# Ledger of designs, part 30: VH-VL binders against q9h9l3

Target 1, 176 residues: q9h9l3
Amino acid sequence: PRKMVAIDCEMVGTGPKGHVSSLARCSIVNYNGDVLYDEYILPPCHIVDYRTRWSGIRKQHMVNATPFKIARGQILKILTGKIVVGHAIHNDFKALQYFHPKSLTRDTSHIPPLNRKADCPENATMSLKHLTKKLLNRDIQVGKSGHSSVEDAQATMELYKLVEVEWEEHLARNPP

## First folded at step 17 (VH-VL)

Design EE79
Fold by OpenDDE, look of step 18:
Structure EE79 (fold): chain C 176 residues (1-176), chain A 122 residues (1-122), chain B 107 residues (1-107)
Amino acid sequence: as target 1 above (176 residues)
Amino acid sequence: EVQLVESGGGLVQPGRSLRLSCTASGFTFDYHYMDWVRQAPGKGLEWVAEIRNKFNSHTTYYADSVKGRFTISRDDSKSIVYLQMNSLRTEDTALYYCARDEFDSGYYFDYWGKGTTVTVSS
Amino acid sequence: DIQMTQSPSSVSASVGDRVTITCRASQGIRTYLNWYQQKPGKAPKLLIYDASDLQSGVPSRFSGSGSGTDFTLTISSLQPEDFASYFCQQANSYPRTFGGGTKVEME
């Protein structure tokens, strides 16, 4: 099987009224949860809203943040050729201004067997927090400090591993 | 080009200390795990220690044969990994290699230094 | 600790021969098994990682296979430059451990 990594990104608000979601942190873990990458990233545009409550990003994190273009290069290097696992991963790719091949993408927010295992409707979009609690008996995204992209990436990978065999077989029979 | 250059080896008496250094270049040092592997004369390879990268809290692991005596550390600002060897024993005599540890597609040592020789003898 | 039993300890072969080296782990290690080549007076060189992935720049005559506990390194057609020692290494758990090595020597 292909090598797998899990990714989670945090975004801040840029542009008019902060409505543009810009990459501000990216974390990538390997199959075992070891962190391959975890950097704060400086958007090319002025940050209007740090969205700290959700993103965990603060102004101080941007002081030595990696410029977006550099970070993007680093991240893409890691992702290239890999099966990339994420939750609602289209948002991460959008923030990265990058599109990974669909055949090499695994979105844990759209895996019916995973939802079934969690006693959720198969076609529903469940939160990472809910699935993690239900299936891993672990609390993530707690407190007021915002999300940890490392924690979220690790949880995403662990969730996928629960259904990996079944889902990979399904995809093999039904390639996207 | 990736380069690893070990230094600090020498002849010492049992019970003494020695510090090895490995200077890395040609890659983003602080993203990689670093390991020491040694090879006694005419023998096989023995893993000694590992230190993980900054994303993984620089966590360290040791072979039982060196636990409590050896300390692996790193200075990411200088791209150097160290091996502090205390209470040296004759069985510590070996060529000590520094190795880059890649863990994106498995865990493997893809680059090795030329090694530095440590001889512990009375 | 995971013990890696490598066999044979030595093998005599001729150029063009097919050479097979085996490595058995004392417990399952998935595919976290690497193969290294070491020539006299030189540092080890990575040949195969994750049981079967060929390191960049390594000739295609080298191949790795196996999973779980049993692994194999194969040299399909031995070349003069392939006379060396070979080591397997597990990366499933700590401590990392190497096989005892196999010396491929000229017949």
Scores: ipSAE 0.932, ipTM 0.956, lowest interface PAE 0.5, mean pLDDT 96
Fold by OpenDDE, fold request of step 23:
Structure EE79 (fold): chain C 176 residues (1-176), chain A 122 residues (1-122), chain B 107 residues (1-107)
Amino acid sequence: as target 1 above (176 residues)
Amino acid sequence: EVQLVESGGGLVQPGRSLRLSCTASGFTFDYHYMDWVRQAPGKGLEWVAEIRNKFNSHTTYYADSVKGRFTISRDDSKSIVYLQMNSLRTEDTALYYCARDEFDSGYYFDYWGKGTTVTVSS
Amino acid sequence: DIQMTQSPSSVSASVGDRVTITCRASQGIRTYLNWYQQKPGKAPKLLIYDASDLQSGVPSRFSGSGSGTDFTLTISSLQPEDFASYFCQQANSYPRTFGGGTKVEME
C-alpha cells in the first residue's frame, strides 16, 4: 500500500472583495500524526480578509510567511506519490492550485462508513469537528482563535485510520 | 547534494566532556529529524539520540545508555546538530555518525555522515 | 526495548548466490523496519525502508519483505560489491534499535 499523509489548509480572502480563497497556512502530517510541514504562506495578492475567526490567520503571521510559489513547491514535493487524506480536501487542493490524482485522494467528508460509525447519515456531509468529537472524543476548533491546521490534519488522519481497511477495500472494488 | 559532516571527536579521559557537531547542507535542514548513531570498534550500530524538527517542537529521544549524560540539540539557522557528551565512559568509545532522519514514508536514515571518532581512555 | 535478533551473524557466499538475512523483533513493529549496508571503513547506506521499499539508487537485486515481527532481506544474485555487513533497524518505538549485523563474506 502507498504511504499516506493528511493535509489541512487555512485560507484568507484576496481579490477586490476578498472572495478569492488564497492559501495562508498548510499543515501536513504523516500516518502517525508527526508534522511533516506547517508553514504560514504569503499569497501573491494583497490580503483583504484574514478570516481570522475561522482561519486563525493574523497579519503578524504574514511577516515571515513563505511565498506561495515556494510553499507550493515544498508541499507538492511532499504530496507526490502519496495517498493524501483530507476533509473537504477539494478546497485545499483548489487553494494550492493543485489537484492530486483522484485514485490517491481520500476525503473524510465523503466516506459513508465513517459517517455510519459516527451514527450519522451515510450520505451527509459532516464537519471535521463533529466527527472528531463523536469518534475520537476530542474537541477541535474550539474558541474564537480560529482553526489549527495541524490539529485538523492530525484529526483527519486519525479518523481515516478508523475506516482505512474497509474503505480501501471498497475503493479497490470501485476505483474512482 | 545532501552532505553531513561530523566534527569534534577526539581522545579524552573518562569523566570528561566532548561536544560533537554535524553540519548539514543540500536540504532543508529544519524540516528533518536528525539522529546520532555510534559504532564501537569492530561492533554493530547503536542508536544514540534523536532530535525532531521545528514542527515537532524539537522533541528529543535518547538511548538509555546515554540518558542524563548526553544532550542532542540543533541550530536550524546554521544547519547544525550537536551532541554534548558529559561524564564520558570508556564504553562511549565509538565512531559517531550523524544521520538525516526521514519520516514521510516510514522512519529511516537515508543519509549518513562519515563520522567522527570519540575515544575515551585512561 | 525492542530487541532485534538478526541472523545469521555471518554468511559465506559466492558471486551469483542468493543470500537471505532475517531479522526478528521482540514485539510487533508493523513495517517500520529498515536495512542498511556497511562496507569496511564506510558509513552505513540505506538499502530498504519500511520493510520492503527500495531506496533510490539501490540495485533491484536487493529486496525486503515482512511485517510484524519477522523480516527478510534478500540479495537475489550476489555481486562482488555486495560483500559487506548488513544491519536491520526498527523504527517503531524508542529507543531505536539495530540488529547485531550480518557479515557477508566471500567463500
Scores: ipSAE 0.947, ipTM 0.965, lowest interface PAE 0.4, mean pLDDT 97
Fold by ESMFold2, last read:
Structure EE79 (fold): chain C 176 residues (1-176), chain A 122 residues (1-122), chain B 107 residues (1-107)
Amino acid sequence: as target 1 above (176 residues)
Amino acid sequence: EVQLVESGGGLVQPGRSLRLSCTASGFTFDYHYMDWVRQAPGKGLEWVAEIRNKFNSHTTYYADSVKGRFTISRDDSKSIVYLQMNSLRTEDTALYYCARDEFDSGYYFDYWGKGTTVTVSS
Amino acid sequence: DIQMTQSPSSVSASVGDRVTITCRASQGIRTYLNWYQQKPGKAPKLLIYDASDLQSGVPSRFSGSGSGTDFTLTISSLQPEDFASYFCQQANSYPRTFGGGTKVEME
């Protein structure tokens, strides 16, 4: 079988009015939810908006954070050659300035069988919070102190496992 | 160039203690799980202990045969794994290997040291 | 504890032979089965991990297969450097456990 990991990232606001999303934390877990990587990352440009309410990132996290270029190298070394699972994973890859092969990418926000299990329209883009509550009976992303990218990556992997057999077979019949 | 160098082995009497060290280089030590595996003379391999990486709280696990007597620990700043062996018994006599444990696809020991010999005898 | 039963305990073979070694787990271990080679006086060397994945630098004549409880290591055409002992090891559960080993020796 193909190696499989799950990723989740937290972003801060950079650029004009803090509207650009820049990587400030990345967590990667293996199939069993063990943590392969979890680092705070210093964006290469000025942070305008920490977005702490959602990101959980504060100024003190940046003091010893890994510079983006170094962190990107570490992260891509882990991702290369693997099936990578994420939720709305395009945003994570964009923040990494990276394109993973579509044949090795799994996005839990775009898996029709997963939506069907949640009694949602199969083409709807459902939030990670909603799917996790509905299908795993777990509350994630609670409160105003920000998300845990480790918890979110672990939840994403568990959601994918619910449909893994069906979806991998589908992709084998219908290569992207 | 990944290297694992064990040290601290020797001849000790039953009931005594010994501390093994494993010095690692050539990889991101604090991202890896580290294990001790032993091999008694002329025998097979026996897993002894594991310590997880910094992202997994340095959690430790032990074989039943050593639990309560052996303690695995690590110093990530020095890239060293330790095995403190207390209340040694003759059946602890073995060549002790340090191994790097990768866990991206299953869990496996992709690099091993040459080992350090522990002999427990009266 | 998961017991690993490895068969045969030894194999007499010639250069060029196909050698098959089997490993059976006392309960399901998914694909979390590794194979190691050990030559006399040397540390074990990883050959195959996660049942079938070939470690970097290992010749393609080595292959692994299986899932659940039954696993196989195959050497498609034995070479002089392949005379050694081989160990399977499960990583599904703690404690990690090894098979008893298979010694592949010259006929």
Scores: ipSAE 0.842, ipTM 0.916, lowest interface PAE 0.8, mean pLDDT 94
Fold by OpenDDE, last read:
Structure EE79 (fold): chain C 176 residues (1-176), chain A 122 residues (1-122), chain B 107 residues (1-107)
Amino acid sequence: as target 1 above (176 residues)
Amino acid sequence: EVQLVESGGGLVQPGRSLRLSCTASGFTFDYHYMDWVRQAPGKGLEWVAEIRNKFNSHTTYYADSVKGRFTISRDDSKSIVYLQMNSLRTEDTALYYCARDEFDSGYYFDYWGKGTTVTVSS
Amino acid sequence: DIQMTQSPSSVSASVGDRVTITCRASQGIRTYLNWYQQKPGKAPKLLIYDASDLQSGVPSRFSGSGSGTDFTLTISSLQPEDFASYFCQQANSYPRTFGGGTKVEME
């Protein structure tokens, strides 16, 4: 009974000077990489910076974007009761204004065995791009078109699967 | 209330074509995979085809027994899934069910229609 | 294709009996195994998904277990409304495949 999903969010800048990170896209995939959710999301505040080169978000994506409150409800419904896997996932949860139970959260940016497999320092915070290249021999986040939250979520899930058994055993012995 | 209503079944001769429809209501149709499952008279269940949702590019899968002859498609704007059946054979005779396919915590058919009967006979 | 071997093909039982149905996959399917109940003239009804998760609204007397290749559906205390056919179904690979079914009939 895995009941795992992986999540990745893209954020745009809102508020004064665009320093507030607001959710603009959210992608959720299941254990097998099937997409459970992938929507552009309209922030409640005016977008000052689309951060396109990173987020991949453009103005045209907001034309039919799902309002934040509605999207949040949809996303939370999917996440509830699941083990949620993400990379630097605290940023995603912050953007969602939601915090999943720690016992049901897996952050691939903080899994020492994963870093070890990638010949990286166990206590270092490695990028999703780097880990994906090293362990999956796959290039993600390439080019200037911005990230694909679907690809990133899928990569995150695949990375976690590499250490799932070991890490779940560790967590069982050391519950957060 | 989730509801799936199949239609389009009937009696046809071998080699003919038939198109089944399944009209869905009571849920967000475009977020779900949809499948066809058939049951020959007095026999067990046989999976026929699956079409995934828009997030998964409406990818389709077929049983070997129907590949090249059947086509599953969907119209999300109408909440309808179709099964175009060409080159029908006597062994295609069955009750055809439309089923909603959940995939968030496994892959399972949580809702089924009442089915529509297809009879292929000379 | 993954072959699903379901046993027994039929079982006679009485109300109150414990009934066990087995499903074996020709290869590992992890926990992607579902159980359905079908009554005569009715569409199948989902009972168990992901090998052991009870579908909402299904009585707790139904339970599923297993992983890999061997799976079991158990009815702890058979009720009159439980006389029906039961099918397992693997969702690990395409094509999706069902077991041959088990008919639970009154003794």
Scores: ipSAE 0.921, ipTM 0.953, lowest interface PAE 0.5, mean pLDDT 96

Design EE79
Fold by ESMFold2, fold request of step 23:
Parts: sequence; structure tokens; C-alpha cells
Structure EE79 (fold): chain C 176 residues (1-176), chain A 122 residues (1-122), chain B 107 residues (1-107)
Amino acid sequence: as target 1 above (176 residues)
Amino acid sequence: EVQLVESGGGLVQPGRSLRLSCTASGFTFDYHYMDWVRQAPGKGLEWVAEIRNKFNSHTTYYADSVKGRFTISRDDSKSIVYLQMNSLRTEDTALYYCARDEFDSGYYFDYWGKGTTVTVSS
Amino acid sequence: DIQMTQSPSSVSASVGDRVTITCRASQGIRTYLNWYQQKPGKAPKLLIYDASDLQSGVPSRFSGSGSGTDFTLTISSLQPEDFASYFCQQANSYPRTFGGGTKVEME
């Protein structure tokens, strides 16, 4: 079988008025939820808005964070050649300045069978928090301290496993 | 270049203690699981213990034959994994290997040290 | 514990022969099965991981197959350097367990 990992990232605001989203944390887990990578990342630009309510990133996390160029190299080495699962994963790849092959990409925000299991419209884009609560009976992203990329990546992998057989067969018959 | 160098083996009497060390270099030690595997003279391979990486709380696992007697630990700042072996028995006599455990696709020992010999005899 | 039954215990073969070694797990282990080669006085060397994936630097005459409980290592044309012992190892569950080994000897 194909090697599979799940990824989740947290971003901070850079550029004018903090409107650019720059990578500040990345977590990668294997099929069983074991953590392959979890590092805070220093963006190449000055941070204007930590976005802490959502990102969980604070100034102290950046003190010894891995510079973006080095972190990107570490992350891409793990992702290369693997099926990569994420939620709204295009945002993660954009923050990494990277294009993963579409045939090896799985996005839990756009899988009709997963939405169907959650009693959601098949074409709707549902939040990770909503799907996790509905299908795994777990609360993630709780409180005011921001998201955990590790928790989110693990939830994303568990969600994908609920539809893995059906969706992999669908993609084999309907290559992207 | 990945290197794993074990040390601390020797001849000891039953009931005594010994601490093995494995010094790692050439890779990001903090990111890997590390294992001990042993081989009695003329026998096959037996897994002994594993310690996970920093991202997985350094959780430890042991073979039933060594639980309560052996303790695996690591010092990520020095890139060293340890095996503390207490209450040694003659059946613990073996060549002890340190192994790097990759877990991106299953779990597998992709690099092994040369081993250090432990002999438990009166 | 998952018991790994490896067969045969030994085989006598000549250079150029096709050699097949099997492992059976006492429970399903998905594809979490590895193969190692060990020469006398040396550390084990990984050949195959995840049932069928060839480790970097290992010659293509080595191949692995199987899933679930039944697994096979094949050497398509035995070379002089392939006379060694071979071990399978499951990584699906703790404790990790090895097969009893297969010694491949010159006839």
C-alpha cells in the first residue's frame, strides 16, 4: 500500500497590516497518529499579527523557532512521494510555497462521502471542528489559546480513515 | 553519515546491574524512535525496548522478559540512548544492538550499531 | 504477542538459484513486516520494509510480498554475498517480534 501522512499548519500575519499568511507551525503525523514532525517556524518576514486566538502562536514560540527555509526542507523531505492528507490543504501548501501532486493529495474538506456521513451536503465545505465533533465525537480547538496542529493533523487522519477504502477506489477509477 | 555506537557491555554476575549507551550521529536524533535489540550467542534476534521521539512524549515500551528490570531512556541534547539493566540474569547474556526506528511507513530498523556484548555469569 | 513462524530454518543453494523464504504471523499484521539480512559477526541489515518496499542500496534481486499473515522474501538469482541468515520482523504491535531465521548456505 501507499505511504500516507497527515499535515496541519498554523499561520501568522505578515506584510502590510498583517494580511499575508505566513507559516509559523507545522505538524505531520503517520497513519497511526504518531508525530513525525512538530516545529514552530520563523517566517522570513517580520510578524505583524500573531493571530493567537486561532494560531496558538505567541512571541515566545518564535525565540528558537526553525527558520522557514530550513523547516520547509525538513517538511518536504517527509512529504515527498507520499499521500498527504489535510483539511483545506491548499492553504497549507501555499504557506509552504509548495505544490504536492494532486494524485497524492487528500483534502477532508472536499470529500463527498465524508460529508454524507456527517449529514452535511456533499458539496459543502465543512470545518474540521464540525466534522470531528460529528464523526469522532470529540471536541478540538477548544478554548481561547488557539489550535493545536498536532491535534488537528491527528483528527484529519482519523476522519480520512472513515472513508479511505471508498475514496481511494473512487480516485483509482477517476484519476485527478 | 548515520552512525550508532554502543558501549558499556561487559562481564557481570547475576543480580548485578549494567548501563548501556548508544551514541548517535549523522541524523536528527530528536525526530527518531530508538530501539534495543539483542541476540544471544548462536541464536536469533529479540526486541528488547523502544523509546519514542520528543514529539511523542518519549513513551517507552518493553519486552515482557525485561519489564521491571530494564529501563530505556534518552538524552536528546547529547544524542544518546541508554539501557539501564538491573537484576541481570544468565538469559540476558547477548550482543545488544542499538537501532534507529523509522516510522513514516510502518515501523522499521533502518540502521543498526555493531552491538556491545553483555555476559552474565557467575 | 504475535508469533512469527519462519520457514525453512535453512536452505542449501548454489549461486544463481532462486531462493524463497516465508513468514507467517499468528495474527493479521497488515503490511507491517520487515526483512533483515545478517552475516556472521555483523549487525543485521534492513532489506525490505512494509512488506515489499526495497531499502535504498539493496539490489533489485531481492523482493518482498504478502499482506495480512503470509509473507515471502525472494532472491531471484543468488549471489555469493547472499549466503547469510535472514529474519522477518513484525511491527504491527508491541512487542516487536522476529521470526526464527533462515540460514542460506552454499551447497
Scores: ipSAE 0.832, ipTM 0.911, lowest interface PAE 0.8, mean pLDDT 94
Fold by ESMFold2, fold request of step 23:
Structure EE79 (fold): chain C 176 residues (1-176), chain A 122 residues (1-122), chain B 107 residues (1-107)
Amino acid sequence: as target 1 above (176 residues)
Amino acid sequence: EVQLVESGGGLVQPGRSLRLSCTASGFTFDYHYMDWVRQAPGKGLEWVAEIRNKFNSHTTYYADSVKGRFTISRDDSKSIVYLQMNSLRTEDTALYYCARDEFDSGYYFDYWGKGTTVTVSS
Amino acid sequence: DIQMTQSPSSVSASVGDRVTITCRASQGIRTYLNWYQQKPGKAPKLLIYDASDLQSGVPSRFSGSGSGTDFTLTISSLQPEDFASYFCQQANSYPRTFGGGTKVEME
């Protein structure tokens, strides 16, 4: 079968009033949830809002963080040629300043069979936290100290596995 | 150029200890899993131990034949993986290879060192 | 532990022959099966990983197939440099285990 990885990113606020989302952490896991990449990333712009409540990013994480250009190169090498799974994955690719081929992209926020398994409307956009609790009986993103991109990437891969056979067959018959 | 250079082999008596080193270069060492694989003279390959990367807590795994006697460890700042071999037996006599373990699609040993020889004999 | 049974233990063949080596796992290992080539006095060299993926620089006459418990390495037209020992190895579970090896030798 084709190589498959899952990705999740954490962003901080840059630009005027901290409203621009810039990449500050990226985690990539293999099919079994083993971690291929997990680095804090220094945005090229001044950080205005760490967004710590959601991002988990603090000033100390940036002290030895990998510069964005270097990290982007490392990440894209891992992603090239692979099926990449994410949740609301457009946001991750936007923060990476990158667009992965649609035919190799899987977004767990937009998979009708996955929503159906969760007893949700097939066309609804469901949170990763909700799907993970409902379908995997696991709590992620617990508390207000921020998300773990490793935990989130692993959950995303496990969710995709629940519908992988059906959805891959669907995509083969209905190319994007 | 990826290089793996093992050292520390030698002739030792049963019950003694020996420490092998594998010096790595030419790749991002702390991102990779590292393994030891051995081959007794004229025999096949036997996996010995693995140590995972920094992102997976440097977790270690061992073959049943060496559990409790051998310890794999690594120093990411020096790009060295170690194999501490205690309570050596004649059955541990082998050429010991260091291998780089890739895990982007399955798990596989894509680069091997030349090996270092351990002989356990009275 | 997952036992890997490799067959045959030895095969005599001529240049140009098609050579097939099989590997059977005692339990399902999905596609997590690798093939290595080893020449006398040399370290093993990866040929095939994840059952069927060809390692960079390996000639296309080598191919792998199978899933679950039964796997095959095929050399479509044996070349002089292919006389060597071949090992399968499962990576589905710890401990990692190798097959007993197959020596491909000149007839």
Scores: ipSAE 0.834, ipTM 0.911, lowest interface PAE 0.7, mean pLDDT 94
Fold by ESMFold2, fold request of step 20:
Structure EE79 (fold): chain C 176 residues (1-176), chain A 122 residues (1-122), chain B 107 residues (1-107)
Amino acid sequence: as target 1 above (176 residues)
Amino acid sequence: EVQLVESGGGLVQPGRSLRLSCTASGFTFDYHYMDWVRQAPGKGLEWVAEIRNKFNSHTTYYADSVKGRFTISRDDSKSIVYLQMNSLRTEDTALYYCARDEFDSGYYFDYWGKGTTVTVSS
Amino acid sequence: DIQMTQSPSSVSASVGDRVTITCRASQGIRTYLNWYQQKPGKAPKLLIYDASDLQSGVPSRFSGSGSGTDFTLTISSLQPEDFASYFCQQANSYPRTFGGGTKVEME
């Protein structure tokens, strides 16, 4: 079997009016939910909007954060050659300035069998919070102090496991 | 170049204590699990203890044969893992290996030190 | 605890022979089975992890297979440097446990 990990990232606002999303935290877990990586990351640009309500990132987190270039190297070393599971994962790869092979990418926001299990329209884009509540009977992203990227990565892996056999067979028949 | 160097072995009487150290280099120590594995003279391998990485709260696990007597710990700033061995018994006589534990696909000991010998004899 | 039963305990073989070593777990361990080689006076060396994945630098004549309870290490054509002891090890649950070993000796 192919090595499989799940990733979740948190972003802050940089650039004009804080509209550019820049990586400020990344968490990676193995198949069993054990944490391979969990670091705060210092963007190379000035932070305009910490987006704390969703990101959970505050100024104190940046004091000892790993510089983006170093963190990116550490993260890509973990991801290379592996099946990477995420939720709306294109945003995570964009923040990493990285392309992962489509054949090794799994996006829980775009898996029709997963939506079907949740009694949702197969082609709808469902939030991680909703899928996790419906299918795992767990509340994530609780409160207004921001998301836990570890918790979100773990939930993403557990969601994928619910459809892993069916979806891997589908992808084998329908290579991207 | 990954290196693991064990030290602190020796000859001790039953009931005494000994502390082993394993100095690691050449990799990101605080991202890895670390384990102790022992081998009695002429015998097979026996897992002793594990300490997880900083992201998993440095949680510890022990073989039943050493639980309550041995304590594994780590100092991530120095890249050292320790094994405190109390109430030593003759059956603890072994070569003690330090091992790096990778967990990206299953869990496996991809690098081992040369070991340090502990002899417990009256 | 998961007991690992490894067989045979020893093998007498010649260079060029195909050598097969088996390992059976007392309960299912998924694919969480590793193989190590140990030469006299040396530390163990990882050969195969996660049942079938070859460690970097290990020759392709080594292969692993199996899942659940039954696992096999195969050396397709034995070389002089392959005379050693071999151990399986499960990593599905704590405590981690090893098989009793297989000594591969020159005939």
Scores: ipSAE 0.843, ipTM 0.917, lowest interface PAE 0.7, mean pLDDT 94
Fold by OpenDDE, look of step 19:
Structure EE79 (fold): chain C 176 residues (1-176), chain A 122 residues (1-122), chain B 107 residues (1-107)
Amino acid sequence: as target 1 above (176 residues)
Amino acid sequence: EVQLVESGGGLVQPGRSLRLSCTASGFTFDYHYMDWVRQAPGKGLEWVAEIRNKFNSHTTYYADSVKGRFTISRDDSKSIVYLQMNSLRTEDTALYYCARDEFDSGYYFDYWGKGTTVTVSS
Amino acid sequence: DIQMTQSPSSVSASVGDRVTITCRASQGIRTYLNWYQQKPGKAPKLLIYDASDLQSGVPSRFSGSGSGTDFTLTISSLQPEDFASYFCQQANSYPRTFGGGTKVEME
């Protein structure tokens, strides 16, 4: 049986005008929500915009941050061979400059049964915050301190567990 | 190479205290849970305590047989896990193993030390 | 607490024999079941984790199966170095608990 982990990343702005999204934090949790990994990550380029309001990343977090190349190696080691669950996970993989096999990827922003359970249109892209509130009765991403990638990864895993059985069956019948 | 080396065992009288240490090397210590498991002479294995990693707030768990008497702690800067044993009893006599706890693909002890012997006797 | 009942407590076997050890949990533990080998005077060694995953470096003659409450460790063809004690261990809940052990002895 495949092992399952959930991932959430926070990005800061680099490059001209800070338009490039660079990995600045990555959190990975196992099936039970235990945190396997949670590190601040130092981008290879100068940070122009910390995007603190959303990312929660501050300049002080970069003082002892793990260099991107090292962090990427650590993260990929954890993800290799696993079913990776995330929300809008393509953004995380892009920031990691890594692409996980589609057959081993689960994106909670694109699971029709999950949306249906939340009384949302099946083909709509709903936010993690919204789904978590509707289905788990939990408030995440509150306040002005920015997101918690650990909290978001845990919520993502919990959401997926709600539809795991039927979705895995669906994927087995309809492999990507 | 992963290595765990226990120390601190010895002969003590009931009611006394002893502190065990386990020095880890060869891996990213602060990423892993660490556990103590003991084995009384000629008996099976008994889980004693667990301390989680820095990502999980160093949360601790204990067997009922040692709750209130034993304390597990760790120094990530030194790659050491400790077991403070107070109010020792004769039934605490055992070989005490330090074990690395992996929890990415289940929860299991993939590396063990050679153990340190604790003997509680009047 | 989850009790792990391991059977048999001992088994006599010869080289080349198929050996089966069972472990029953007092309640469902999914696949959070591990198997360890312990030789006299040595620390336990992980053989199988998550019920059926073979630890790296462990010979393929060892296999694990089961889910829920009933689990089995199988040695397909016993080798001289396999005479030892074996323990199951559940990792579903705290406290972590071990089976009573099975001693595999030479017939």
Scores: ipSAE 0.926, ipTM 0.953, lowest interface PAE 0.5, mean pLDDT 96

